# Designs tried in a protein design chat: VH-VL binders against a5use3. Part 18

Target 1, 222 residues: a5use3
Amino acid sequence: MVIHAIVPVKELHRAKQRLARVLDAHERRALSLAMLNDVLVALSYSPVSRIIVIGRDVETGHTARAHGAAFVIDQSAALNDALHQAAADIPDHAAALVAPSDLPLLGAEDVIALTCISGDKPGVAIAPAHDGGTNLLLVSPVVGWTFLFGPDSLTHHIAAARQRHLPVHLLRLPHLERDIDDIDDLIWLAQQPGDTSAQRLARMFLERKGAQLWQSSDMPPH

## First folded at step 3 (VH-VL)

Design s30 (framework fv_rovalpituzumab)
Fold by ESMFold2-Fast, scan of step 3:
Structure s30 (fold): chain C 222 residues (1-222), chain A 118 residues (1-118), chain B 107 residues (1-107)
Amino acid sequence: as target 1 above (222 residues)
Amino acid sequence: QVQLVQSGAEVKKPGASVKVSCKASGYTFTSYAMNWVRQAPGQGLEWMGWINTYTGNPTYADDFKGRVTMTTDTSTSTAYMELRSLRSDDTAVYYCARDIGYYSLDYWGQGTLVTVSS
Amino acid sequence: EIVMTQSPATLSVSPGERATLSCKASQSVSSYVVWYQQKPGQAPRLLIYGASTRATGIPARFSGSGSGTEFTLTISSLQSEDFAVYYCQQYYDWPYTFGQGTKLEIK
């Protein structure tokens, strides 16, 4: 299977706004770039044939190129439109793997596992998110696919596969069920085993801002 | 080498519609978004929206939602902006401009003067 | 919406002098500010993006600085071709908004 990975990156200044209570704009940018670095490292050691990063920031483009990935300027207001833009350059019979830029615990072995359950047969393989969303999506072939990321996207992607008469394979990867979006996610990331770029930053934030972080985690997210 | 060439000046009556074209050359049309910005005589710049030239999906500023339509024709590398229900305060020079990412507009069309007068 | 306010409205200077143009945002826009130059009868020209990065082909006499809510465009040694209207723009949030412009005129 020839696989082209797509890594969408939200505008850095808008990224991680749920962390704004504790992290300033520079710190949120640094965290987003560290997580992107972690995802690109994992994909670089996986069996993907090409990595496409789609985003709008100079630093995002620099990070993509440093890892040998192609950088595509995101012209879209919405995530799904950005994914369609990126996917259009993928050969008709190739597979697309969508990997969010905010899964810093992604490993090459996770991509290998997703590829193995899918095999070389037409189909869809999904690693679900904790909240009923989709954290990893492998579609083979990608031609004619409609991306439906957003609330309840697991249900929507399963329905899309059904519409195209494609089998769906679910692979539960607990360490990838939690994308890093809010203060509780940041604290969780710092506590997990490993030493990724994002984990080092998260641990530094806990050391320097621990009282603020723990205090803020007691409030409901919105 | 990069050029954005806009259609000529238009004179319209209140209530009419106007469609301005912007023909791109010297680069891959679908690689960059196209923005539309207007400028009333003697006034500053006002952002109207942009269009994704690859997918054809537009995003409009709130003040123009409901009466503006942005489209592209990739076969001719041309972007279009149609403004309906024209009012006298729509009199302005309308510019198309290429978005290089980083939210900055690097190449601009020469501008199209639209005069709305009874 | 974020309001961008430029000052002064008009600045009169002589060739060879330094010009300093101010742009203030109604709320923090980090470094997400762009500067354009517009000459009479012409479309705007990109000068600076990211508050301080000169666009390709822009002379070194143009420099930008600032972050948060206060931004400055400086022209260190004015040439006759620099007399124009200058606009700042924020791209921190939608809708993207421009300042009202500063007209730089010859004394």
Scores: ipSAE 0.193, ipTM 0.695, lowest interface PAE 5.2, mean pLDDT 89

Design s31 (framework fv_rovalpituzumab)
Fold by ESMFold2-Fast, scan of step 3:
Structure s31 (fold): chain C 222 residues (1-222), chain A 118 residues (1-118), chain B 107 residues (1-107)
Amino acid sequence: as target 1 above (222 residues)
Amino acid sequence: QVQLVQSGAEVKKPGASVKVSCKASGYTFTSYAMNWVRQAPGQGLEWMGWINTYTGNPTYADDFKGRVTMTTDTSTSTAYMELRSLRSDDTAVYYCARDLEGYSFDYWGQGTLVTVSS
Amino acid sequence: EIVMTQSPATLSVSPGERATLSCKASQSVSSYVVWYQQKPGQAPRLLIYGASTRATGIPARFSGSGSGTEFTLTISSLQSEDFAVYYCQQYYDWPYTFGQGTKLEIK
């Protein structure tokens, strides 16, 4: 299967606003770029044929090109519109893999597992998010697909697949159920096994700002 | 063509304040953060802090907290760095540098020499 | 803070030779290291970012390598314009920190 990965990236100066109480704008942008780096590293070792990063910042474009990815300037206001813009660049026979830029624990083995469960026949494979959303979405072929990311997107993507008479394969990947969005996610990321760029940065934030991070956390003490 | 043009050299007495300007052109000012870096004569580079040009929010290195203020004027695409309570060891060339976020400083101003003498 | 240490402080080499400059971080900075060139009276010039990615317009004779705590800048077939001071910097964490510099001079 020929797979084109799409990695959407939000505007860096507005990134991770839920972390604003503890991390300043520079720290949040550094974290966003570190996570993007981790996602691009994972995809570069995976069986994807091409990586397309869609975003608005020149810095995002520089990061994408450093990993050999194509960069597309996001002309839309909404995530689903940006994904449709990026998908227009994908050949009709090819599959699309949507991987958010805020999954720093993504590994090549996760992409391989998702492609294996999907197989050679037309279909949709999904790694669900903790909150009923979609964290990884593989659509084969992508032609005619409608992206429906947002609240309850797992349910909406399953319904979209059924409307197109495509089988749905769900693959639970616990380490990918939590995209890094708030203070509890950042603390969780720092505590997970591994040594990704984002994890190193998260651990530094905990070391420097631990009291502020824990004071802002809803997680119970361990 | 990206260009950062800084204000001219300053001579100050200990205890005074200095405000250095950095005028940007050739790009969208608010799309890039601005860093401030200084270099004492014959010494290496020292990061002072940065400012988010879109929000106006600065972040300062610990050694400069309490006596540095970074601001921007988006109508003139200009960043400012004010250093107060000057000491003789603040004698340095002060640079503004555009942030290539998470990567590097890709464009630098020409530098402003600030001499603190008694 | 993360301390960046460069060695040697001064490297004397002849034009046409190969120069190897070292930069060591006090803790792992992954690949988040940049290299700058500074000539007398001038602002620093970006050479390498992400430890190994050459900046636009930088000649192929400049190359960077390393990860974690040990980084190297290599200049093959030195040209006369390459004699300058070179700084490494980590952008893994703020405060961003620079090495003390390596001065490349004609032997």
Scores: ipSAE 0.006, ipTM 0.427, lowest interface PAE 14.3, mean pLDDT 86

Design s32 (framework fv_rovalpituzumab)
Fold by ESMFold2-Fast, scan of step 3:
Structure s32 (fold): chain C 222 residues (1-222), chain A 117 residues (1-117), chain B 107 residues (1-107)
Amino acid sequence: as target 1 above (222 residues)
Amino acid sequence: QVQLVQSGAEVKKPGASVKVSCKASGYTFTNYAMNWVRQAPGQGLEWMGWINTYTGKPTYADDFKGRVTMTTDTSTSTAYMELRSLRSDDTAVYYCARDIGYSLDYWGQGTLVTVSS
Amino acid sequence: EIVMTQSPATLSVSPGERATLSCKASQSVDSYVVWYQQKPGQAPRLLIYGASTRATGIPARFSGSGSGTEFTLTISSLQSEDFAVYYCQQYYDWPYTFGQGTKLEIK
């Protein structure tokens, strides 16, 4: 299987607005770029043949190119339209792997596991999000596929696969069920084992702003 | 070599419409949005809108909504900007410019549109 | 809409001198500011993006700085080809807006 990874990146100034109570614009940008770096590192050690980053920001482009990834300018505000734009660069016989830029705990072993469960026959492999969404999506081949990320996207992607008569393989990866979006996610990320760029930043924020973070958190202190 | 080549100068009467073309070469047309920017004689730059060259969906500045239509022809790598109900204050040089997400990096040579009676 | 205001409208300087051009945004645009140079009869030319990053082929004498609402374009050791009109633009939000321009002219 030849796999082309697509990493969509939201405009940096619009990203992580749920963290605005505690993190200023520069800090939120730094966190988004650190998470992108973590995802690109994981993909670079995985069996993907090429990485395509789709986004708008100059920093996103620089980060992509620093990792040897192709950078495609996002011409659409909608995630699914951006994914279809990026997929146009993928050969019809190849597979597409969609990996969000906000999964800093993604490892190469996770991608390997997803490819193993999918096998070398046509099919769809999904790592679900905790909220009924899709956090990793592997489609082989990508030709004719419709991306349906958004609320209840797990259900929608399963239905799309069935309409195309493609088998669906679900791989539960607990550490990837939680995308980093709000203050509770940031605290959780800081507490997980590991040493990714985003984890180092999250730990620094928790150390410098701990009182503000806990005051803004919905998680009870332990 | 990236090039944006625009159509030639136009002279129109008030109330008429004008359609300016911008032919792109040297890159994959659908990878970048195309912006349209105008400049009245002796005045500054005014952004009119942009078009997603992959989907064909335009976004217009409020001052031009209802009078402007932006389209593309992917087969010829050409973007078009049509401005209707022309007024004398629409006299300007109209530019197409390639959008790389964080700046406009290549500009067409400009098309002078003169609206006079 | 975000309003971009440039000052001065005209700056008269001699070759070899330093020119400093100002651009102010009506609200924070972070570092999402671009500078363009326009010579008579020509299309604008990209100089600086991201407030401070020089575009490819732009001489080192051009530098940009600033964040939030206040931005500056500096041209050190002015050369004869630098006398032109300079525009700032914000790309923080739609609609994209430009300043009214600063004309750099020979004293």
Scores: ipSAE 0.153, ipTM 0.656, lowest interface PAE 5.0, mean pLDDT 90

Design s33 (framework fv_rovalpituzumab)
Fold by ESMFold2-Fast, scan of step 3:
Structure s33 (fold): chain C 222 residues (1-222), chain A 117 residues (1-117), chain B 107 residues (1-107)
Amino acid sequence: as target 1 above (222 residues)
Amino acid sequence: QVQLVQSGAEVKKPGASVKVSCKASGYTFTSYAMNWVRQAPGQGLEWMGWINTYTGKPTYADDFKGRVTMTTDTSTSTAYMELRSLRSDDTAVYYCARDFGYSLDYWGQGTLVTVSS
Amino acid sequence: EIVMTQSPATLSVSPGERATLSCKASQSVDSYVVWYQQKPGQAPRLLIYYASTRATGIPARFSGSGSGTEFTLTISSLQSEDFAVYYCQQYYDWPYTFGQGTKLEIK
């Protein structure tokens, strides 16, 4: 299977607004770029043939090019439209792997596992999010596919695959069930095993701002 | 070598419509949005809107909503901007400009539209 | 809409001197400010984007700085070809807006 990875990146000044109570704009930007770096590192060691980052920011473009990824200028604010734009240049028989930029615990072994469960026949493989969303989506071939990211996207993507008579393979990867979006996610990331760029930054934030982070968290105290 | 070549100057009566073209070359037309910006004589730059060249969907500034239409012809790599119900204060140089995410990096040479009775 | 205000309207300087041009946003635009140069009868030319990044081919004497609401374009060791009108633009939010321009003229 020839796989083209698509990594959509939201405009940095609009990203991670749920963290605004504790992190200023510079800190949120730094976190977003650290997570993007982690995702691109994982994809660069995976069996993907090409990595396409779609976004608008200059720093996002620099980060993409530093990892040898193609950078596509997003002409839309809507995630699904951006994915449709990025997928347009993928060859007819190739697969698309959508990997959000906010999965800092993604490893090459996760991508390998997803390709193995999918096999070499047409189909869809999904790593679900903990909230009913889709965190990794592999569509083979991607031609004719409609992206449906958003609330309850796991249900919507399964339905889309079934309407197209494509088998669906679900691979539950606990460490990828949580995209980093709010204060509880940031605290969780800092506590997980590992040493990614985003984890180092999250741990630094906890050390410097621990009281503010825990005061803003819905997690019970220990 | 990126080039944006616009149609020639036009003189119109109040109430008429004008359609300006912008032919792109030297890059993949559908990879970048096209913006339209005007400049009245001796004045600054005013953003009119942009068009997504991949989908053909335009977004207009409120001041022009209802009398501007932006379109593209992907087969000829050409963007169009049509302004209707022309008034004397629409006299301006109209520019197309390529959007490369965080700036307008290439501009057409401009099309002077003069509205006079 | 975000209002971009440039000052001064006209700046008179001699060749070889340093010119400092200001641009103020009515609300924070982070670093999403672009600077353009425009000579009479010509289209604007991109100089600087993301507040401080020089575009390809732009001489090192042009530099940008600032963030939030206050931005500056500095031209060191002015040359004859630098006398033009300079515009700032915010790229932070739609609709995109430009300053009214600063005309740089020979003293």
Scores: ipSAE 0.321, ipTM 0.740, lowest interface PAE 4.4, mean pLDDT 90

Design s4 (framework fv_rovalpituzumab)
Fold by ESMFold2-Fast, scan of step 3:
Structure s4 (fold): chain C 222 residues (1-222), chain A 117 residues (1-117), chain B 107 residues (1-107)
Amino acid sequence: as target 1 above (222 residues)
Amino acid sequence: QVQLVQSGAEVKKPGASVKVSCKASGYTFTSYAMNWVRQAPGQGLEWMGWINTYKGNPTYADDFKGRVTMTTDTSTSTAYMELRSLRSDDTAVYYCARDIGYSLDYWGQGTLVTVSS
Amino acid sequence: EIVMTQSPATLSVSPGERATLSCKASQSVSSYVVWYQQKPGQAPRLLIYGASTRATGIPARFSGSGSGTEFTLTISSLQSEDFAVYYCQQYYDWPYTFGQGTKLEIK
């Protein structure tokens, strides 16, 4: 299977607004770039044939190119439209892997597992998010596919596959069930095993801003 | 080589409409948005809006919303900007400019639109 | 809308001197600032994007700096071809807005 990965990146100044109370704009930008770096590292060691980053920021473009990824300018206000724009350059019979830029615990092994469960036949493989969303989506072939990321996207992607008569394979990856969007996610990331770029930043933030983070969190302080 | 070639100068009466074209070459037209920016004589640059060349949907600045329409023809790699209900203060050079997401990197040569009675 | 204010309106300098042009945003635009050069009768030319990154082909004497609300374009060792109007632009939010321009003229 020839796989083209698509990594959509929200405009950096708009990213992680739910963290704005605790992290300033520079810190949120640094976190977003660190997570993008972690995703690109994982994809670079995976069996994907090409990585396409779609976004609008100079720093996003520089980070993408540093990893040998193509950078496509996002001409859309909506995530699904950006994904369709990026997918337009993928050969019709190739597979598309959508990997959000905010999964800093993604490993090459996860991508390998997703491709193995999918096999060589047409189909859809999904790693669900904990909130009913989709965190990894592999569609083979990508031609004719409609991206439906957003609330309840797991249900919507399963329905889309069913309408196209494609089998769906679900792969539960606990460490990828949580994308990093809010203060509780940031604290959780800091506490997980590992040493990714985003984890180092999260731990530094927790160390320097711990009281402020815990005051804004729904999690216990220890 | 990237080129944006605009249509020629126009002279219009108040209340008329003008449609400026911008023909792109040297790159994949649908890979970059097209912005429209105008400049009154001796004045600064004023952003009018942009159009997504892949999807065809425009976004307009509030000052022009309601009297501007931006379109594309992907088969000819051409962007269009139509401005209606022209006033004398619409006299300006109108530029198309390619949007690479974080800057306008190539500009058309400009189209002078003169509005006078 | 975000208002971009440039100063001075006109800067008179001699060839070989250093020119410093200022651009201020009415609210933080992070590093989402672009600088353009415009010569009489010509379209603007991209100089600097992301507040400090030189565009391809732009001489090293041009440099940009700043973040948040205050940005600077510096031209070291001015050459005769550098006398032009310079515009800053923010692309942090819609609508995109430009400063009113700074005219560099020969002293």
Scores: ipSAE 0.016, ipTM 0.614, lowest interface PAE 7.2, mean pLDDT 89

Design s5 (framework fv_rovalpituzumab)
Fold by ESMFold2-Fast, scan of step 3:
Structure s5 (fold): chain C 222 residues (1-222), chain A 117 residues (1-117), chain B 107 residues (1-107)
Amino acid sequence: as target 1 above (222 residues)
Amino acid sequence: QVQLVQSGAEVKKPGASVKVSCKASGYTFTSYAMNWVRQAPGQGLEWMGWINTYYGNPTYADDFKGRVTMTTDTSTSTAYMELRSLRSDDTAVYYCARDIGYSLDYWGQGTLVTVSS
Amino acid sequence: EIVMTQSPATLSVSPGERATLSCKASQSVSSYVVWYQQKPGQAPRLLIYGASTRATGIPARFSGSGSGTEFTLTISSLQSEDFAVYYCQQYYDWPYTFGQGTKLEIK
């Protein structure tokens, strides 16, 4: 299976707004870039044949190219449209792997496991998010696929696969069920085993701002 | 050799509509959004909106919502901007400009639209 | 909307001198500021993006600096072709907004 990974990156100044109460704009940007670095490292050691980063920031483009990834300018207001834009460059017989830029605990072995459960036949493999979303999506081949990320996207992707008569393989990866989006996710990341770039930043934030982070962890997002 | 070539100057009466074209060459048209910016004589630049060239989805500045329509024809690599209910203060040079995410890197030569009685 | 204010409106300088142009945002735009040069009868030309990065082909005498709300474009050792109108723009949020421009003219 030839796999093209797509890593969508939200505009850095709009990223991680749920962290704005504790982290300033520079800190949120640094965290977003660190997580992107972690995802790109994992993908670079995985069996993907090409990595496509789709985003709008100069720093995102520099980070992508530093890892040998292609950088595509995001013209889209919505995530699914950005993914379709990126997927347009994928060859007819190739698979697409969508990996969010905010999964700093992603490892090459996770991608390998997802490809193994999928096999070399047409199909869809999904690593679910804890909230009913989709954190990793492998579609083989991607031609003709419609991306449906958003609320209840696990259910929507399963339905899309069934409508297209494609088998669905679910692989639960507990360490990837939590994308880093809010204060509780940041605290959790800091506490997990490992030493990724994002974990080092999260631990620094927890050390310097722990009281603010813990106080804010039970508050709803703005 | 990226090039954006716009349609020629137009003279319109108040209340009329104008449709300006912008033909792109030298790059993959659908890889970059197209912005529209105008400039009244002797005045500064005013952003009107942008259009996703892959899907054709436009985003308009509030001052132009309801009277502007941006479209594309991917078969000819052409973007269009139509402005309706023209007023004398719509007299301006209208530019298309390619959006690379963090700046507008190539601009069309401009189309002068004169609105006079 | 974010308002961009440039100063001065007109700057009179001699060739070989240094020109410093100011651009202020009504709220923080981080480093999401672009500078354009426009000569009479021509479309704007990209000079600097990300507040301080020169676009391809732009001479080293052009430099940008600033972050947050205050930004500066500096042209060292002015050449005759540098006399033009300069615009700053923020791309931090939609709608994109431009400053009113600073005209560089020969003293």
Scores: ipSAE 0.049, ipTM 0.643, lowest interface PAE 6.5, mean pLDDT 89

Design s6 (framework fv_rovalpituzumab)
Fold by ESMFold2-Fast, scan of step 3:
Structure s6 (fold): chain C 222 residues (1-222), chain A 117 residues (1-117), chain B 107 residues (1-107)
Amino acid sequence: as target 1 above (222 residues)
Amino acid sequence: QVQLVQSGAEVKKPGASVKVSCKASGYTFTSYAMNWVRQAPGQGLEWMGWINTWTGNPTYADDFKGRVTMTTDTSTSTAYMELRSLRSDDTAVYYCARDIGYSLDYWGQGTLVTVSS
Amino acid sequence: EIVMTQSPATLSVSPGERATLSCKASQSVSSYVVWYQQKPGQAPRLLIYGASTRATGIPARFSGSGSGTEFTLTISSLQSEDFAVYYCQQYYDWPYTFGQGTKLEIK
């Protein structure tokens, strides 16, 4: 299986607005870039043949190129349109792996596991999100596929696969069920084992802004 | 070399429609969005909207919603902007411009549309 | 929508002098500001993006600065070919908006 990874990145000034109460614009931008770096590191050590980053920011492009990834300028306001644009750069018989830029705990072993469960025949492999969404999506081959990310996307992607008579393989990866979107996610990330770029930054924020972060959190009290 | 070549000047009566073309060359047409910007005589630049050249999906400025349609023909690397229900204050030079995500880096030569009775 | 306001409307300067052009946004646009130059009968030409980065082929005498709501374009040692209208644009949010322009003319 020849796999092309697609990593969609929201405009940095619009990213992580749910963190705006605690993190300023520069800090949210730095966090988004750190998480992108972590995802690109994981994909670089995985069996993917090529990485395509789709986004609009100059810094996103520089980060992508620093990892040897192709950078595609995002022409759309919607995630699914951006994914269809990026997929146009993938050869018809190759597989596509969609990996969000906000999964800083992604490891190469996760991609390997997803490819192993998918096997060598046409099919779809999914790592679900905790909220009923899709956090990793592997489609082989990608030609003719329609991306359906959004609310209840797990259900929609399963239905799309079935309509195309493709087997669906679900692989639960607990550490990837939580994309980093709000204050509780940031605190959770800081507390997980590991030493990714985003984790170092999250721990720095927790040290500097701990009281403000905890006051804005919905997590149980100590 | 990147080039954006627009259709020629047009004279229209109030209530008519005009369709301006913008033919791209020197790059992969579907890699970048195409913006449309107009400029009334002696006035500044006014953004009308943009079109995703891969998906064909347009985004319009509020002042033009309901009157403008942006389309592309990827087989000829051409973008189109149609403006309907023309008024005298639509008299302007209409530009297409390539969007590289953080600026408009190449512009067409402009198409003068004159609306007069 | 974000309103971009340029000042002055017209700036009269002599060749060899320094010109400073102002652009203000009605709300913070971070560094998402672009500057264009337009000569009579011509399409706009990209000068600066990201508030301070010169586009390819743009002479070093052009420089941009600013962040948030206040931005400036500076042209050091003006040349005869620099007399034109200059526009700022924000690309922070849709709809994209332009300033009304500053005309740079010979004193």
Scores: ipSAE 0.270, ipTM 0.730, lowest interface PAE 4.4, mean pLDDT 90

Design s7 (framework fv_rovalpituzumab)
Fold by ESMFold2-Fast, scan of step 3:
Structure s7 (fold): chain C 222 residues (1-222), chain A 117 residues (1-117), chain B 107 residues (1-107)
Amino acid sequence: as target 1 above (222 residues)
Amino acid sequence: QVQLVQSGAEVKKPGASVKVSCKASGYTFTRYAMNWVRQAPGQGLEWMGWINTYTGNPTYADDFKGRVTMTTDTSTSTAYMELRSLRSDDTAVYYCARDIGYSLDYWGQGTLVTVSS
Amino acid sequence: EIVMTQSPATLSVSPGERATLSCKASQSVSSYVVWYQQKPGQAPRLLIYGASTRATGIPARFSGSGSGTEFTLTISSLQSEDFAVYYCQQYYDWPYTFGQGTKLEIK
C-alpha cells in the first residue's frame, strides 16, 4: 500500500481557543506547533510515502518543509473542504491517511498497526475519538472518497465505507482517543508517560500556571 | 511570471449588476485562493470576500452578503465577481488578489466601476 | 471586526531621511500584519508579511516590526520612488481589514 498522509492544521492564531483563559496567543501558537512537530515526527518514522500538510500559516509551512513534507495552502473555511483539496495531490490508486495535528502522542507504531489491520485490500481503517469522532482515518484507495469529519463522524465514515462496499476496521488506541483541545486535555497530556515536544510545553505550563489551569479545569469526578 | 488581468472599466445605472473578471496566468490557478478588494475614489481598501479556486466555495464579508457572487472557471483560470443592486457608493476600483495563506502577494490592475444615473 | 488604525495620516519627509509609520489593531492580531505600498493609479504592492518578513524583491531599506496590537513600518534612507500611500492589513481573522493608510509625501 502506498500511503499519503494528510495533516490539516487550523490557523495558529485561531487554534486552541478553549485554552485562551489560561494561555496567551503566543503560548497557544507554541503548543500547536509543538503538537504538529510531534505528529510529523511520528509520520516520518511510519510507512507513509509522503506527508502533505494543509494550512495557512507561514510557520506551519516552515515546520512542514523542515520535516520534508509538502505544504498546501488551505483555501477552505471547513476541514472537509481542506481535506478534499489536499487529496487532489494523491495518486488515484494510493491510500490517504488523515492524521490531525493535535495528537501529540501519535507514534509510528500506531500508523503501522492501522496499516496492518487494513491489509493490502481496499478498505477503511479508523482510530475512533472518545466523543464519537474520527482521530485517524485510513482510506485505500482514496479516489472517490468523501471526507465527513465533524460531529458523529465515526458513524458517517462507517456509512460512507459501506456505501462504497469497503470493509471497515476499527482500531481503538486509548492514547489517541483524546485530541488536545481544552484545559483538561492539556493537564492530561502533561501527566501521560513520554517526552514529546508538546508534553514538555504542557508540563512547563502546568508548573508555571498550575493554579490557574486547575481553577479552569472541568474534569469530572472519577 | 504571475499575472492577474482584469476586465475593463464599466459604467452602470443604480439597481444594475456588474460582473468583473480576473484572468490568472503563470501559476497553477487552483493552488491559491482569490480575494476581491475594492477601493472607492480617494478612500482606503475594503475586503469583499474570497473564493477557494479548487472547490469553488466562496466566503463573503457581511456588508456584501446577498449582493455579491464569486465564481471561477478553472478551464480558463478566471475568477469572477458579480455585484448586484448597485448604488452610487459602489463606485470604486475593484481588485482581484491572490491569497497565499498569509498575504495577498499579486494583485490585478483593477477595474473601475462607476455607478451613475 | 478588528479595526486597524494608522498614524500619521500624512508624513512629510525629505529624500534620504528615515520614515516610521505606525499601525494599531483594536485587539491582538499576533504577528498577522501585512504592509502594502500603493502609488497613484496602481494596484497595491506587497512589502512585508508576518509583521517583519520582507516580500521577494523588496529593498532592504523597508523593515517591519511589532506584535500584538502595535506595528511599525520603517523606511530608511528614503528614495523618490518611496513616496506613496502605505496600508497595513490584519490577516488574523475574517473579515480581513485594512488601516486607512498613511500618505508619505515630499517635504
Scores: ipSAE 0.163, ipTM 0.699, lowest interface PAE 5.2, mean pLDDT 90

